# VH-VL binders against o27280, part 265

Target 1, 266 residues: o27280
Amino acid sequence: MDSMNVPEVLEIKRIVEESESVKTFIFSWDFRREVRPGQFVMVWDFRDEKPMSVSLIDPVRSEIGISIRRVGEFTDRVHGLSEGDLLGIRGPYGRGFELMGRDILLVGGGIGMAPLAALADEATARGMRVDALVAARTADELLFLDRLEAAGVNISTCTDDGSCGFKGFAHERLLTLEENHDMAAVCGPEPMMFQVMRILDERDVPAQLSLERYMKCAVGICGQCCLDDTGFRVCAEGPVFWSQELSRVREFGRYRRDPAGRRVPW
Short names: E, the ipSAE of ESMFold2; O, the ipSAE of OpenDDE; V2, 0.75 times the mean of E and O plus 0.25 times the DockQ between their complexes.

## First folded at step 11 (VH-VL)

Design U31 (framework fv_marstacimab)
Fold by ESMFold2-Fast, scan of step 11:
Structure U31 (fold): chain C 266 residues (1-266), chain A 119 residues (1-119), chain B 112 residues (1-112)
Amino acid sequence: as target 1 above (266 residues)
Amino acid sequence: EVQLLESGGGLVQPGGSLRLSCAASGFTFSSYYMSWVRQAPGKGLEWVSAISKSGGYTYYADSVKGRFTISRDNSKNTLYLQMNSLRAEDTAVYYCARLDDYYFGMDVWGQGTMVTVSS
Amino acid sequence: QSVLTQPPSVSGAPGQRVTISCTGSSSNIGADYDVHWYQQLPGTAPKLLIYGNSNRPSGVPDRFSGSKSGTSASLAITGLQAEDEADYYCQSYDRSLRGSWVFGGGTKLTVL
C-alpha cells in the first residue's frame, strides 16, 4: 500500500518504436509488486504525472512496458527521452482483466491495443486460444501486430480507410466473424467499444471493457468517481468493467461531458 | 482446509422470499467464479446460477431468471442467492460450488441447505 | 429432453467393469467443451471425480477413467467395489443456453 503510493525513480532500459506516434518504454521491475493486464501506473516526468496502461508484463526478464501515444505536452516530453533517462513510476492501480474459458476475443482500437497486448501474453501463457481484431484509422496506426503474431495470436485487421485488412470499423468487421468465444476483452475509443459490446451481448459472449478515460479516478484525482446514470464508483472498480455493468450506464457510448459538464453526443 | 458452508434455508410459503449464504474459507475467495446448484428430493443436479470473480458478470438458468439474484461480498468471503417469488418446484437442497475458470467444472462443494416451498 | 443424456441405471458385480455414457449435442460436448464427472454417495454432497474429460483429482483411484469422442463422453469404472455404489453425474457447458452449466440426468450404479 505505502510503496504503491510513492513514485519509484526507474531508468528507461529500452524504448521500442511501435509507430510514428507510439513508443513503449521498458523498465526493470520487482515482481514482489504484482502487475496484471488491465492495470495502469502513474508516470511522472518530474513535472507532471499521467496514468498509462501497462502493455508488457514479463516476470522472466523482470520487466514491464508502458506504451505512450504522443498527444500533448507531457507525452511530447516523454517521447523526447532516451534509454538511460529516468522516470517516476507509481502503482500499479485498478482492476486487472479476469480470464475464463479456453478461448478469448480481443478487440482493440489504436492505443487501446496496449493493455490487450499484455492480456494476449497472459492468455497465451495460460493455454487459451486468442483471436485479436486490431482496428485503427490507417495501417500505420495498427499496433503490436508482430508481437501478437510471435505470441501465436490469430489476427484480423481493419482500417477506416482500407489501407490494411477489412475496410471499415471494428464492429462492422466483427459482424463478419462468427467465431464462438468464452469471453472477450475490448479497449479503444468509446463509440467503438459500445458498438462491439452490443454485438457481443447479442451473441451471449461475456465481455470486459477498459475505459481509459477513468484511470485518474482509481488514484483519487477525480473528485466525483461515479457514472451519472448508475451512481457506479468508477474509481473503486475500474477502469475495467464487465459488459453487464456498462449496459446499465445510459451515458456509455452515447454522450460525453465537455469541460462545463454538458452532455455532448459522440 | 478448503470449505464452503451454506445457510439460510428453511420453510417458506409460495410467493415468498429467502436469502441463502455460502461462507468460504481456506482459499482466496476473490480469485474464483462461484456457483449455486440445486437438487430436488429424489431428483438430479440442476445448475442455478454463477458469478464472476468481481461479481460484475452473472449467469442464470432460464427456470430462475428474473426471480433469483446471485451476488458476492469478497471482503466477507461470502456468496449469496436472493430467491424471490418462490414456487413449489424450487423445493431442493441448494449447494454452493466453486468454479474452475479453465474447464468450467466444479471442484469444491458445500454440504447444502434445504429449501422447502409449501403452504 | 435433457441437455445431456445418461442411462438412468447401471449394475455390475464386484471386480467387473462398467461404463456410463453421457450424450450431448453440437452446442456443448460437440463444441469441444470439456466433460466433468461427479460421484454422489447416498445422503452426501457431490464430489468431483473426473475433470477436463480424463483428469483425476488427487485421491481418486486410477480404476476411474474418463474419455470423450464427438458429442459423447464415457466414465469407466474397473474393478468394481461395493463403495462405488452411488449416483454419477456428467456436466459440461452449453453455449446455446446463454452460457450455461449443464448436468446429465444422473446414473444410479448398483453393485450386485
Scores: ipSAE 0.736, ipTM 0.856, lowest interface PAE 1.3, mean pLDDT 88

Design U32 (framework fv_marstacimab)
Fold by ESMFold2-Fast, scan of step 11:
Structure U32 (fold): chain C 266 residues (1-266), chain A 119 residues (1-119), chain B 112 residues (1-112)
Amino acid sequence: as target 1 above (266 residues)
Amino acid sequence: EVQLLESGGGLVQPGGSLRLSCAASGFTFSSYYMSWVRQAPGKGLEWVSAISKSGGYTYYADSVKGRFTISRDNSKNTLYLQMNSLRAEDTAVYYCARLDDYYYAMDVWGQGTMVTVSS
Amino acid sequence: QSVLTQPPSVSGAPGQRVTISCTGSSSNIGADYDVHWYQQLPGTAPKLLIYGNSNRPSGVPDRFSGSKSGTSASLAITGLQAEDEADYYCQSYDRSLRGSWVFGGGTKLTVL
């Protein structure tokens, strides 16, 4: 039994250019260590280690993919790597998305489509009907449309500037969609996710949301996650949370519970 | 082989409480949604509650909402049903059932535990 | 009340064919949710007999078959045997609430 995960040094097998700012790095993976959509790995460039969501899970080819947006020093260095170069990979970590039923709605913003693309592959392989609402600021920032189309996903797009699909925000587009689903999965900027969650909760659609800021909790390095201002119970393992869990966090945000269950101001 | 075993049933007075347990063996408990189904003497099957794989999402029949709480402990392979404010109408055999995540079918059932609400 | 409607009883002689109907609505069977069937022998727990409208679990004889059309489903039992005497329940999922697993009222099969 492995009680602790050690980084494995893996060769970059293939790099896919998803956009001007996003690349997917593909590695051979031993699927005796199962990985599921919504889980992440720690990526080590031999200087720094960062959590990255798994965006491709392909047991047939024995491959995983990790999609990385160029946003800072670490990601700039990783984007400078080539096929054949090495990275350290540790994991997988975190609780992944759960699937239930026949229909699923995916709502992704920007790089948040990365873990949802992996989920779309699993859902379609199970025979589920998948509807994806893909949101971005502009058309050139919409991600994974070709991959989702190849998987048989029913795609709706929206952009803030109206350059592709509906002009507006994800939650505004969602309000114009009348169909309910057995479940939904949401990943993107936190303000977008909370607006989408409100709508899905009012429609009684069970929703799962992936919150990047809780990836440290999932690897057992919670620190501030368990004691932060969002409430006493927010130290549940992430990064994926159910809407019922996040609704409780919102309600108890001004108070914590002592060991006796009493409300105590922060 | 796959098995579910309920316990915790008994005789209880109206307004009382009971906690039912369901011990799972022979499968990866944390990979399945779980459910409670009841059957009153001489009556049909009635779904009571269901819980997601992680325990983060719960479902309740209107007849028990606000009175019953479903929970699970994946480290102990155990499903629970906390029953409060019990009524005579809650008298039934309570079954633990495993849920298929695609069909919504109940593919494995326990043998049931009897709950009698009477004075 | 039962959300899915079944006849309360059905009867047949050994070797005959019987069918048990299950009628739903647009929020369950009519919303393309599958129908599952359970057999409950006297004094025992229910056992999954048919799932996904027409699939049989391992160990279920091919004398049992299921079908679905529109808002209704049917369980057919051919070559009826004395051991088939039991209560039969249909079950589906209903989206009109916050998600609910719904059962039919049950059908008592008597083998004459």
Scores: ipSAE 0.720, ipTM 0.844, lowest interface PAE 1.3, mean pLDDT 87

Design U33 (framework fv_marstacimab)
Fold by ESMFold2-Fast, scan of step 11:
Structure U33 (fold): chain C 266 residues (1-266), chain A 119 residues (1-119), chain B 112 residues (1-112)
Amino acid sequence: as target 1 above (266 residues)
Amino acid sequence: EVQLLESGGGLVQPGGSLRLSCAASGFTFSSYYMSWVRQAPGKGLEWVSAISKSGGYTYYADSVKGRFTISRDNSKNTLYLQMNSLRAEDTAVYYCARLDDYYYYMDVWGQGTMVTVSS
Amino acid sequence: QSVLTQPPSVSGAPGQRVTISCTGSSSNIGADYDVHWYQQLPGTAPKLLIYGNSNRPSGVPDRFSGSKSGTSASLAITGLQAEDEADYYCQSYDRSLRGSWVFGGGTKLTVL
């Protein structure tokens, strides 16, 4: 349907195994409904609905891809599906990434590389130079390296255990990177994003960060993502935020909230 | 017709404040970075400030940082420059300009509004 | 002070060629940021004349051309006409100034 709030039942055209825990589900898409990197869709398995970032945007093939990590009942059920099975998709929702300048740094942790892979495609198509810092706990959890290489992206890797590339965390690897960029885009665990943002702020690199917990707010469902202490309405602006916006948020990277709204340290 | 119209200029005393507005028409304002550029009488162009499409990121020249605030209201197609702690050296014609987000050029300029800081 | 250096003035006779230089540094033009040129007629706002080193916006005559080499750029005007009498500014982007749009000091072109 024309309304982005009505789920459309789509057939799974292709499934790509990205890792032992991550799959990309590919659907035919009518690009009369524009989709941009940084946006998400609601995925409905006819029992539950969850927000998922768009990881592939291919107008030439008329396809979108949605990358899903296996973390619970819903994602376990979706991972059990096969090509030809059906899922409900509605959207897209949320603000997409803004591009500025001629070069961009992407910093992705784990599944956070999913929306950044789509952004890399857009940035390279626009003629930007793209550097990507891809971080994970282990080498087998590094995502989208082949896609990034095929897109002409300059790749640096780091793993907590040292099994691929730099041994350490994304922010530690970033400190060893010497090039300035016109902008950066960051997506991954919130503590990683906080540390990366601090370094980019000190270097005066404009950065956009995608916060998974604000995806529901972008569709008008808001229980835990409003940030009253900052004086701005997060649910009207997410899930992608500029570093200057997040620098005003006391809780970003420091603590999270449980279902009752109580502060819980990372 | 693509157009930018500045307003809010005038005479102000040193240490005073003034807010400039720039009304945009004929294009999708929310799709562009925007900028303020000034020119002192008989002098050259000096970039002052720039703002992202959403308004979430701002840039300032060192000469105005901490004193000037750029902002935008995409629902009203309007760009603002709040100028505080004004100095004699801030005397200039202030231009609103539309920014390209790849090349960093300015393709559409307003007519300018004169700001005079004197006692 | 201007970050990009231009000669303060240049002159030519009708029909002649003039060139206006724009000299930067390793943090702007030398960092492969493009150079753009603006024409400012007396009493008017600046007008984009050349962007991306050598591209012309619609309506700009082909007698205006731009080039870039190393840390410098040049604007060339051939077949000089009386209506070309104006101030010309180069502009680029500088990464070392916390991200800044930077202008040259301007060049006054006099058509003799």
Scores: ipSAE 0.755, ipTM 0.864, lowest interface PAE 1.1, mean pLDDT 89

Design U34 (framework fv_marstacimab)
Fold by ESMFold2-Fast, scan of step 11:
Formats: sequence, C-alpha cells, structure tokens
Structure U34 (fold): chain C 266 residues (1-266), chain A 119 residues (1-119), chain B 112 residues (1-112)
Amino acid sequence: as target 1 above (266 residues)
Amino acid sequence: EVQLLESGGGLVQPGGSLRLSCAASGFTFSSYWMSWVRQAPGKGLEWVSAISKSGGYTYYADSVKGRFTISRDNSKNTLYLQMNSLRAEDTAVYYCARLDDYYYGMDVWGQGTMVTVSS
Amino acid sequence: QSVLTQPPSVSGAPGQRVTISCTGSSSNIGADYDVHWYQQLPGTAPKLLIYGNSNRPSGVPDRFSGSKSGTSASLAITGLQAEDEADYYCQSYDRSLRGSWVFGGGTKLTVL
C-alpha cells in the first residue's frame, strides 16, 4: 500500500515548547500505520516539505509528536502555527532503532535528543535500564530532561560552556563514564557522533546512529547518496545505521556532499 | 507454523568453503535477530554467530572470527553462513536459531544440517 | 573449557527429583543475564525448555522449573519420567567476550 506516500492533512492537537528554538507538534495518529523510534515523517506546510524525526510515539493516546528546531524559512513558518492549524504528514519512513538487551546508553546532541526521547520511552516500557547523556552548547538548549526524568531515565548532562553538568563535549563526558551497556543509540551533530562511535567501538558496545542527511535515501529520493573514497558505492536505508555499517562509510565524520556531489567538511 | 529449515551442508576438504542457508517461515523474519549454533558429533552446543534484525550488526565466536560471515536477506526470509578456510574441528551439525532480543535466548531451532570437514 | 559449567551426567528413577546446575561467573550469570535451558532428545534438535531463568514456554510441563542464585542457575525436574531422558543445556550471555551467547557443556540425564 502507497497511502503513506500521499500527505495526510492533520490537525495540530497540541504544541509543547521545548525551548526558545524547539517545539514539539502533536497529532492524532492511526497506529495501523506502525511508527518506531528513529523513523521520520515528511512535514508539508503546503509550500515546502521537510523530513522530521518522530519524537513521541504514544499508542495509548493514539498520538505522535514531531520536534522541530527553528533554523530557516520553513521551520520559521511552522513555528508560527497554532493548535488547530493543519500540516501535511506522510510516512513514516526509514529504518528505526532496534532494541537489544537489558540496558541502553542514549547520547543526544541538541535536537538529536528528539528521536532518542521516543526510544527512551520504548526502552523504559520494555523494562530496560536507560542512561542518557544529553549534550548541548548551553543549559537552555538541553532538551527533554523533564520527560526523560519522568520516564525513569538516568540522566547525565554536558554543555560546551559549562552552564549545566560537565563542561565540555559529549565524547569528553562519555570518557568519564565507565559503565558498559548492551547497546547504545546516538543522535546529534555528525562530528559528535563520530567521536562517540569511536569510544563505543573501543568498549565493544554495539551502537546505532541516526544520520539526518540519509533520511531522503530511505524515501527513495536519492539513489546515489553514499560513496566512499575507493569508489565503492553504498546505497542503504537510513537514517539509523549500526556502527559496523558506518565504519564502511569513509565520509562519516569527515565530510558530506552538497547537491552537486562536492565534499563539504564538517 | 513457525519453522526454520537449514540446507547447504555436506562433505568438504580442509581449507575449503561452504555456504549454509536457513529458510524461515511462519513469522516476520525481519523482526528477529538470528543465530547459528553448532554441535560436533557427540559434543555440546557451541554458539557460532548472530545477526541483527537489519543485518547491520554481527557477532562471531572467537573460533570462527575472520573465517565465517553471517548475513541475511529479509526479502527472501533467509539467513546465511558463509564458511571459509574450514578445519576438521568445524565438523558439526549447524543449527539455525531465532534470537530473543531481550532475554538473549533462542526460542525456535531448525533441524540442523551436517558439515563434515575431512580429507 | 566451557564458560558455563554443568555436571556431565545425572541419573534418577521414575518419580524422583533431579537437579542440574549451571555455574557461570561475574561476566554472565553474575552480571544479571538470564539463563535459558534447552532439552535435546536423542537424534533431535534442541528445544527451548525454560527461558528468562524460570519461565516455561507453552506446552512445557510444570515438572520443569528453573532458578538463579548468584553466579549459578539450576534446572529442577520433579516426577521424573522416561521421556525426560535427554541432554540438557544451559545458556546465558557473556558481555566480557565482546558479546557472546555461551552454553554449558551439557548434562546427560539417564532415567533408570
């Protein structure tokens, strides 16, 4: 069935202000279309369409949430909407996170904590122990702390400027955390994810990482989205990849490609 | 009916290669981690390899690391084990087993396929 | 040697109680990973008998029970029957071995 490829016009039921720059938009959802943490939807404001990770999955209330950071014209327009207004939603798309084992480490940077918040809900509902390292530039950009705490998540924070928790970057904070986990899930700026992945690989912790730039590949918009320096082409469903998969992608953590295929350093 | 059926076993010379297949039916194959377990004649069970739901993460026992490759094709509901550089001590019945992702247990087993490595 | 240790054999008469031990370490059973038990009848594939330390799959008689204590686990079979003659294996997970599913060496149960 192709019904998920046609935008469904949905009413904004509730808006949660997560920070000055981030809002979560909540919609009624028919869970006959299954949604998993790590998947995304295409959000259409009747002018432009952009991929957005699902940050809330609530089958009991029949709701999904989409967290959006204000960074440009599209997101500025969406942030100007109110409860009762309409948006087009199609999806879900992409490969979601897999859960494995009894405990999980979440490492989120900025808005990357959004898909991890949905994963935290599912992991805690399964009876897993969840440890979250929440990273941001400043204390007021740390996201979902109250929601994670309410879910029973063990939280560590770090900020670049030291305004909350550890002063420094996520990977520097992770080096001070010696606990082993059965699995980790990571989402945030690609340079952060690369450093975190290296530490988890050293510790033999299986990690899954969510890459925004591969969301369109999962929808089939870009068939040639992944190339390595040896000329090997990798076309794989995203946005969630295991660390073993990303170790084969020479671009990861080093550079990305613009629409013309040229390298753009991080 | 939930079922796993192995194939591809046989006689092979030391240093040779063999590819095993496991056909899954009666369940959503792509929703489960999968595993290979072997049993040498008259001996106990030994775990060999495991693979994530997507195929993106793999585990190997030290005894087979670098020689065996586990893979899966979710569109064909099939699990594979590519065995290279085979040794006499790899002689065993190889079982396909479905993994539980919470308990780390094996709830469904195939009938097994015999691999004999001899000259 | 096996990472999990079981007695190589146990025996009993019909109606008796037998127990099979499974001894691990701090990196597996002692790290709070569950123990699962498999029954292998002669000439057949293993089948799941107990999962998650003490749970029985549908169709497994109440005569079979599992428990965990410290770094060890135990399978108890009460009201022993001739049909119980089989090999029994415990299995857990070991984090320290780069993530490994580990089996005990197996216990041959003979029903006299």
Scores: ipSAE 0.748, ipTM 0.865, lowest interface PAE 1.3, mean pLDDT 88

Design U35 (framework fv_marstacimab; at its last look DockQ between E and O 0.82; V2 from the best seeds 0.79)
Fold by ESMFold2, look of step 13:
Structure U35 (fold): chain C 266 residues (1-266), chain A 119 residues (1-119), chain B 112 residues (1-112)
Amino acid sequence: as target 1 above (266 residues)
Amino acid sequence: EVQLLESGGGLVQPGGSLRLSCAASGFTFSSYFMSWVRQAPGKGLEWVSAISKSGGYTYYADSVKGRFTISRDNSKNTLYLQMNSLRAEDTAVYYCARLDDYYYGMDVWGQGTMVTVSS
Amino acid sequence: QSVLTQPPSVSGAPGQRVTISCTGSSSNIGADYDVHWYQQLPGTAPKLLIYGNSNRPSGVPDRFSGSKSGTSASLAITGLQAEDEADYYCQSYDRSLRGSWVFGGGTKLTVL
């Protein structure tokens, strides 16, 4: 699909409350515009525009779903909307996940499970065995568990506070999982992804990781989403990168940049 | 018609370099993993290298690791193999092959290009 | 030596049945990775003959069949014909050594 440079105004068809802080907004979608797991859209609320991952891709119902966590003014306003209200959507943009082999591991932290839920649907439809490690701070922030279970995904959970499943971080739980996967897909807080990537590299498991960076144009021309040392543009060459690509990226897991371009630690 | 066409083979001295190309047509190149397989004169098939759909993940046989670099340009439907520090044992016909990422088989092959490494 | 082991040669008369074995290990065929077979006629590139252990691509006669059990696979050819004279290779994926596509050493089939 070519780039979509102007938002299309779409009606919110349905809202699913995934947790106290996360809602999935579902829109009718014309699949002449192809959407793949791991791609993102720019969501415009008529004041501001933010990148959001696609969490549901349903060609049968002609629907896409976009999962949004309430974290600030933009997302507060979007969370205040109702079915029938309008949002602008540009996209999809970016590189999605590639599938390979028959055994896939998904590792998701918080809202990072959103694109992985879409990938799980594709992987199970393809006949792959899917293991998912779903991580959150607390039990009530574990996302998509019922949906993943219904799809036949083997779920392991962990929470920082121990309220559900393993008490601790995702990478600590990962050390107790089987080492037999053909590939992994990882999305969540960048420090978590860095630690998970280290373990997967030691196990010789090819991994794809979905990064988040500040975005303005979403089509690769403004330069705001570039990674240090490589010139990779998250909106064009990513947001999904292979672990081999990220091994050359000095900033990964160590710092990020704010909208003004300043380095901030993780 | 699905086709793969290798080029760039020839005679080269030990320690030299050579770049092979594989032109793809008749299919969506960016939707497939790709591979190089070689066959020394009178010998069997030996897998050399593979590359993911985007080009972001690469695999190498131990015999070529550090000396060969696989790459692709999806805008030109072309697969490449950069061969450096060539040795006599690299002498072979080099085949470009399309990989199936679920079965891990090679369903389309080129006709091959000959690389000879000798003084 | 090849990761997958094949006999160096087999032979048969026209109309006979021949089989070609392919023996692997727990890190490839025994890890439930598929076995594929390729036919290489003299002077030509390899051609996919069997994929996914037992599937025939369009245009491959049903007298070619494949099977897999444990750490081994087999290619069977019934009704042997003169044009079947070729080299035959098995191939799988090995999850050790950072993932490798692995071939057998090849089997020369001679039609007597």
Scores: ipSAE 0.680, ipTM 0.859, lowest interface PAE 1.5, mean pLDDT 90
Fold by ESMFold2-Fast, scan of step 11:
Structure U35 (fold): chain C 266 residues (1-266), chain A 119 residues (1-119), chain B 112 residues (1-112)
Amino acid sequence: as target 1 above (266 residues)
Amino acid sequence: EVQLLESGGGLVQPGGSLRLSCAASGFTFSSYFMSWVRQAPGKGLEWVSAISKSGGYTYYADSVKGRFTISRDNSKNTLYLQMNSLRAEDTAVYYCARLDDYYYGMDVWGQGTMVTVSS
Amino acid sequence: QSVLTQPPSVSGAPGQRVTISCTGSSSNIGADYDVHWYQQLPGTAPKLLIYGNSNRPSGVPDRFSGSKSGTSASLAITGLQAEDEADYYCQSYDRSLRGSWVFGGGTKLTVL
């Protein structure tokens, strides 16, 4: 009887360098603990614990992968590890993506492509047509293009600086893509996700969006889970929410909270 | 054995309210989209409403939008349909049906519960 | 009115082949959404007969087959039997109606 709330110490089996700032850490996994795209695990380096989205789910090889961007002390330490080193993993946690229909649009920004890469694998495995709009600030920050291509995904790219594909933001590129989809999944910076959600709502495409800041809520740390000024709570466990749930959250895409709980504009 | 069992039907006057329940057993309820379909006496099947696996996304036929609310409780393996502002034309047998998330088809049906809207 | 069009009735003699049509539009069947068929025996709940245009669930005889072309679909019943007397419904999905499951009006099959 293993508890998903107790960290299991796992050996880093393989490390894939996705970019200068992103690595995927691959572990052997016992799939008696089911894991779905959109879920996250708590990664423990024996000093600190941080939530990380699962980016690879491979039951055939009995492996999971966790993609980590180097942004601070914890992630810098983890990036310094080698194959054979140990990390504590507990989970998975949170609500995963739901799949419906024959075709899906993925819209990812930066590291937000990590959970979407796992979703792309599941969607293609079940025979769905997958279109991905991969967005980043620059060409060298576009992630998982080779993996998505190998999975049979139809890829469109955009960069803020125009260094690869469409020059502009994800929502601007989306406006030039006029193909119907049964559903969409979106993960990236919150302002990007808000603009993308608005376009998908206008097109009557059901969308799911993954919000990093709600990962702590899913593990019982209850902050910022009630976001609107009317007192309505997003009733579902994060980090993945449907567009209908987020449409009722006035805060989404407009402002964030500082450590004191005060509104801070994007 | 995979089963869906509806309850909560009955006679109600126009403008009244009624809540239908559908108890699911024999499968992982939280892994499926669910639907309500109705059939007026001597008439054909009409889709009413659908709900995502988590309950976070809902669909409604234009004829019921704003009056009916679909919901689910995955901890109780139960689907609900809250019916408000009922009209004579809402008179029908109401079936709950399990939705296939790839084909958009309905592979398991309940036996139905009769809702009669009459004075 | 129904979004999908079926003939209200069809008749056949035992042993014959009967075909029931289901006509949609570019926003449903024509948009490559699958067609499913349901059999409803008198006084019973509908039963899935064909899913995904042409697949049979376990327990459905191979006398029943489905096909789809363009904006239309058909259910074929070969070797017609008295027990096949029922109402038959086609169903698809329509995105233009803000995401709707749509049924045909139903076809009453009479075995003569």
Scores: ipSAE 0.757, ipTM 0.867, lowest interface PAE 1.2, mean pLDDT 88
Fold by OpenDDE, look of step 13:
Structure U35 (fold): chain C 266 residues (1-266), chain A 119 residues (1-119), chain B 112 residues (1-112)
Amino acid sequence: as target 1 above (266 residues)
Amino acid sequence: EVQLLESGGGLVQPGGSLRLSCAASGFTFSSYFMSWVRQAPGKGLEWVSAISKSGGYTYYADSVKGRFTISRDNSKNTLYLQMNSLRAEDTAVYYCARLDDYYYGMDVWGQGTMVTVSS
Amino acid sequence: QSVLTQPPSVSGAPGQRVTISCTGSSSNIGADYDVHWYQQLPGTAPKLLIYGNSNRPSGVPDRFSGSKSGTSASLAITGLQAEDEADYYCQSYDRSLRGSWVFGGGTKLTVL
């Protein structure tokens, strides 16, 4: 089946409650169809379609997982589903993460940890040392801690309210860490990513960042996810970008465009 | 068969420009980091530049930074090296090499293409 | 000049054992990056001889072996043969300055 065209109707095999607002939906997957950390799929509930990052890649169980945060009407409907229910899945799409080095730093905020969790599994399987800075507003919103721990990831937590780990933002915590890594992967709120990228650049650490934009087609045709001045399509050239690429993107960390194409501040 | 084939070498004057190409075959080009390595006549191997799988990240030796640009077209299975502001010390055989992302070695090499910078 | 240091030359008689050393630093070999060895016959492109410190690609005889310890690595050739006369280069990755691939200065092996 061509992953670029028709959604495949899949049965929800299992649902994992990650937090109060985040669930991971697990599906059987034919791994003849390659999927990489950082790629996304379009999830179709037969009414609407939304891009979602792949958060679990398990070739042993022949499963993939998609973590979804409850944030609107679509996700409300999806969160109301049960095991055995059906969803349409098409993809995967986009450019995933590229691993390099002996040690890697993961910096994730909120649901941004979803693609990073998948990356962590691959990195650890390859024998890399993985440090993860997991950030959230509160302790209850920290994601995948047990999973990361089980994978052998060294975890540092950061919460806005100080309810767990460092009190403050991810970039503030990063400033307190002196060790440099061979590479970093970053995903979360764009203002966070912007600050983190700045610090990593100053430290000469190669970084990849996963961006979020409004996506409609996911195949680089409609242009809804185009980045200003560069013409980068988040669905085609991204969502994972190198810091060198993002340095050319004026809007990064500053504003985004809503579904109507209007500029909106972060 | 896995193969790399360099082209574009030749004679150029100091301050001139030259663009090298490397055609890859026999493997999934987009799955590998790629590199340029050069060897001056009678000298050792010197790493010049490298590029990530997607082409989104580039590396340069200090000796060529600001003058050389590495790029790739994965749809054409081709690696490029744009060389500007060439100097006499840039004279060398330039090799295209495939980088493995596990050990960080160079497991496939081209035959090389000679670049001569001379007035 | 080279980030990795090799002896400029080594020699041996047929059938003998020779070793080529490669000395790095804490930012490359000492940073747990692997060492690779390349053989370059006269007038030819380099060929991967040893990868990942001690692994041999297909076609490489078992009389070639590699090892790594601390910030140094070594290539050993047993049962030296005339066709082994070549230049040998060690290579690793250096994590400094956003990363670079680094070579030794090369060692010319002469078979007496």
Scores: ipSAE 0.881, ipTM 0.944, lowest interface PAE 0.6, mean pLDDT 95
ESMFold2 (binder alone), look of step 13: mean pLDDT 94; pTM 0.958

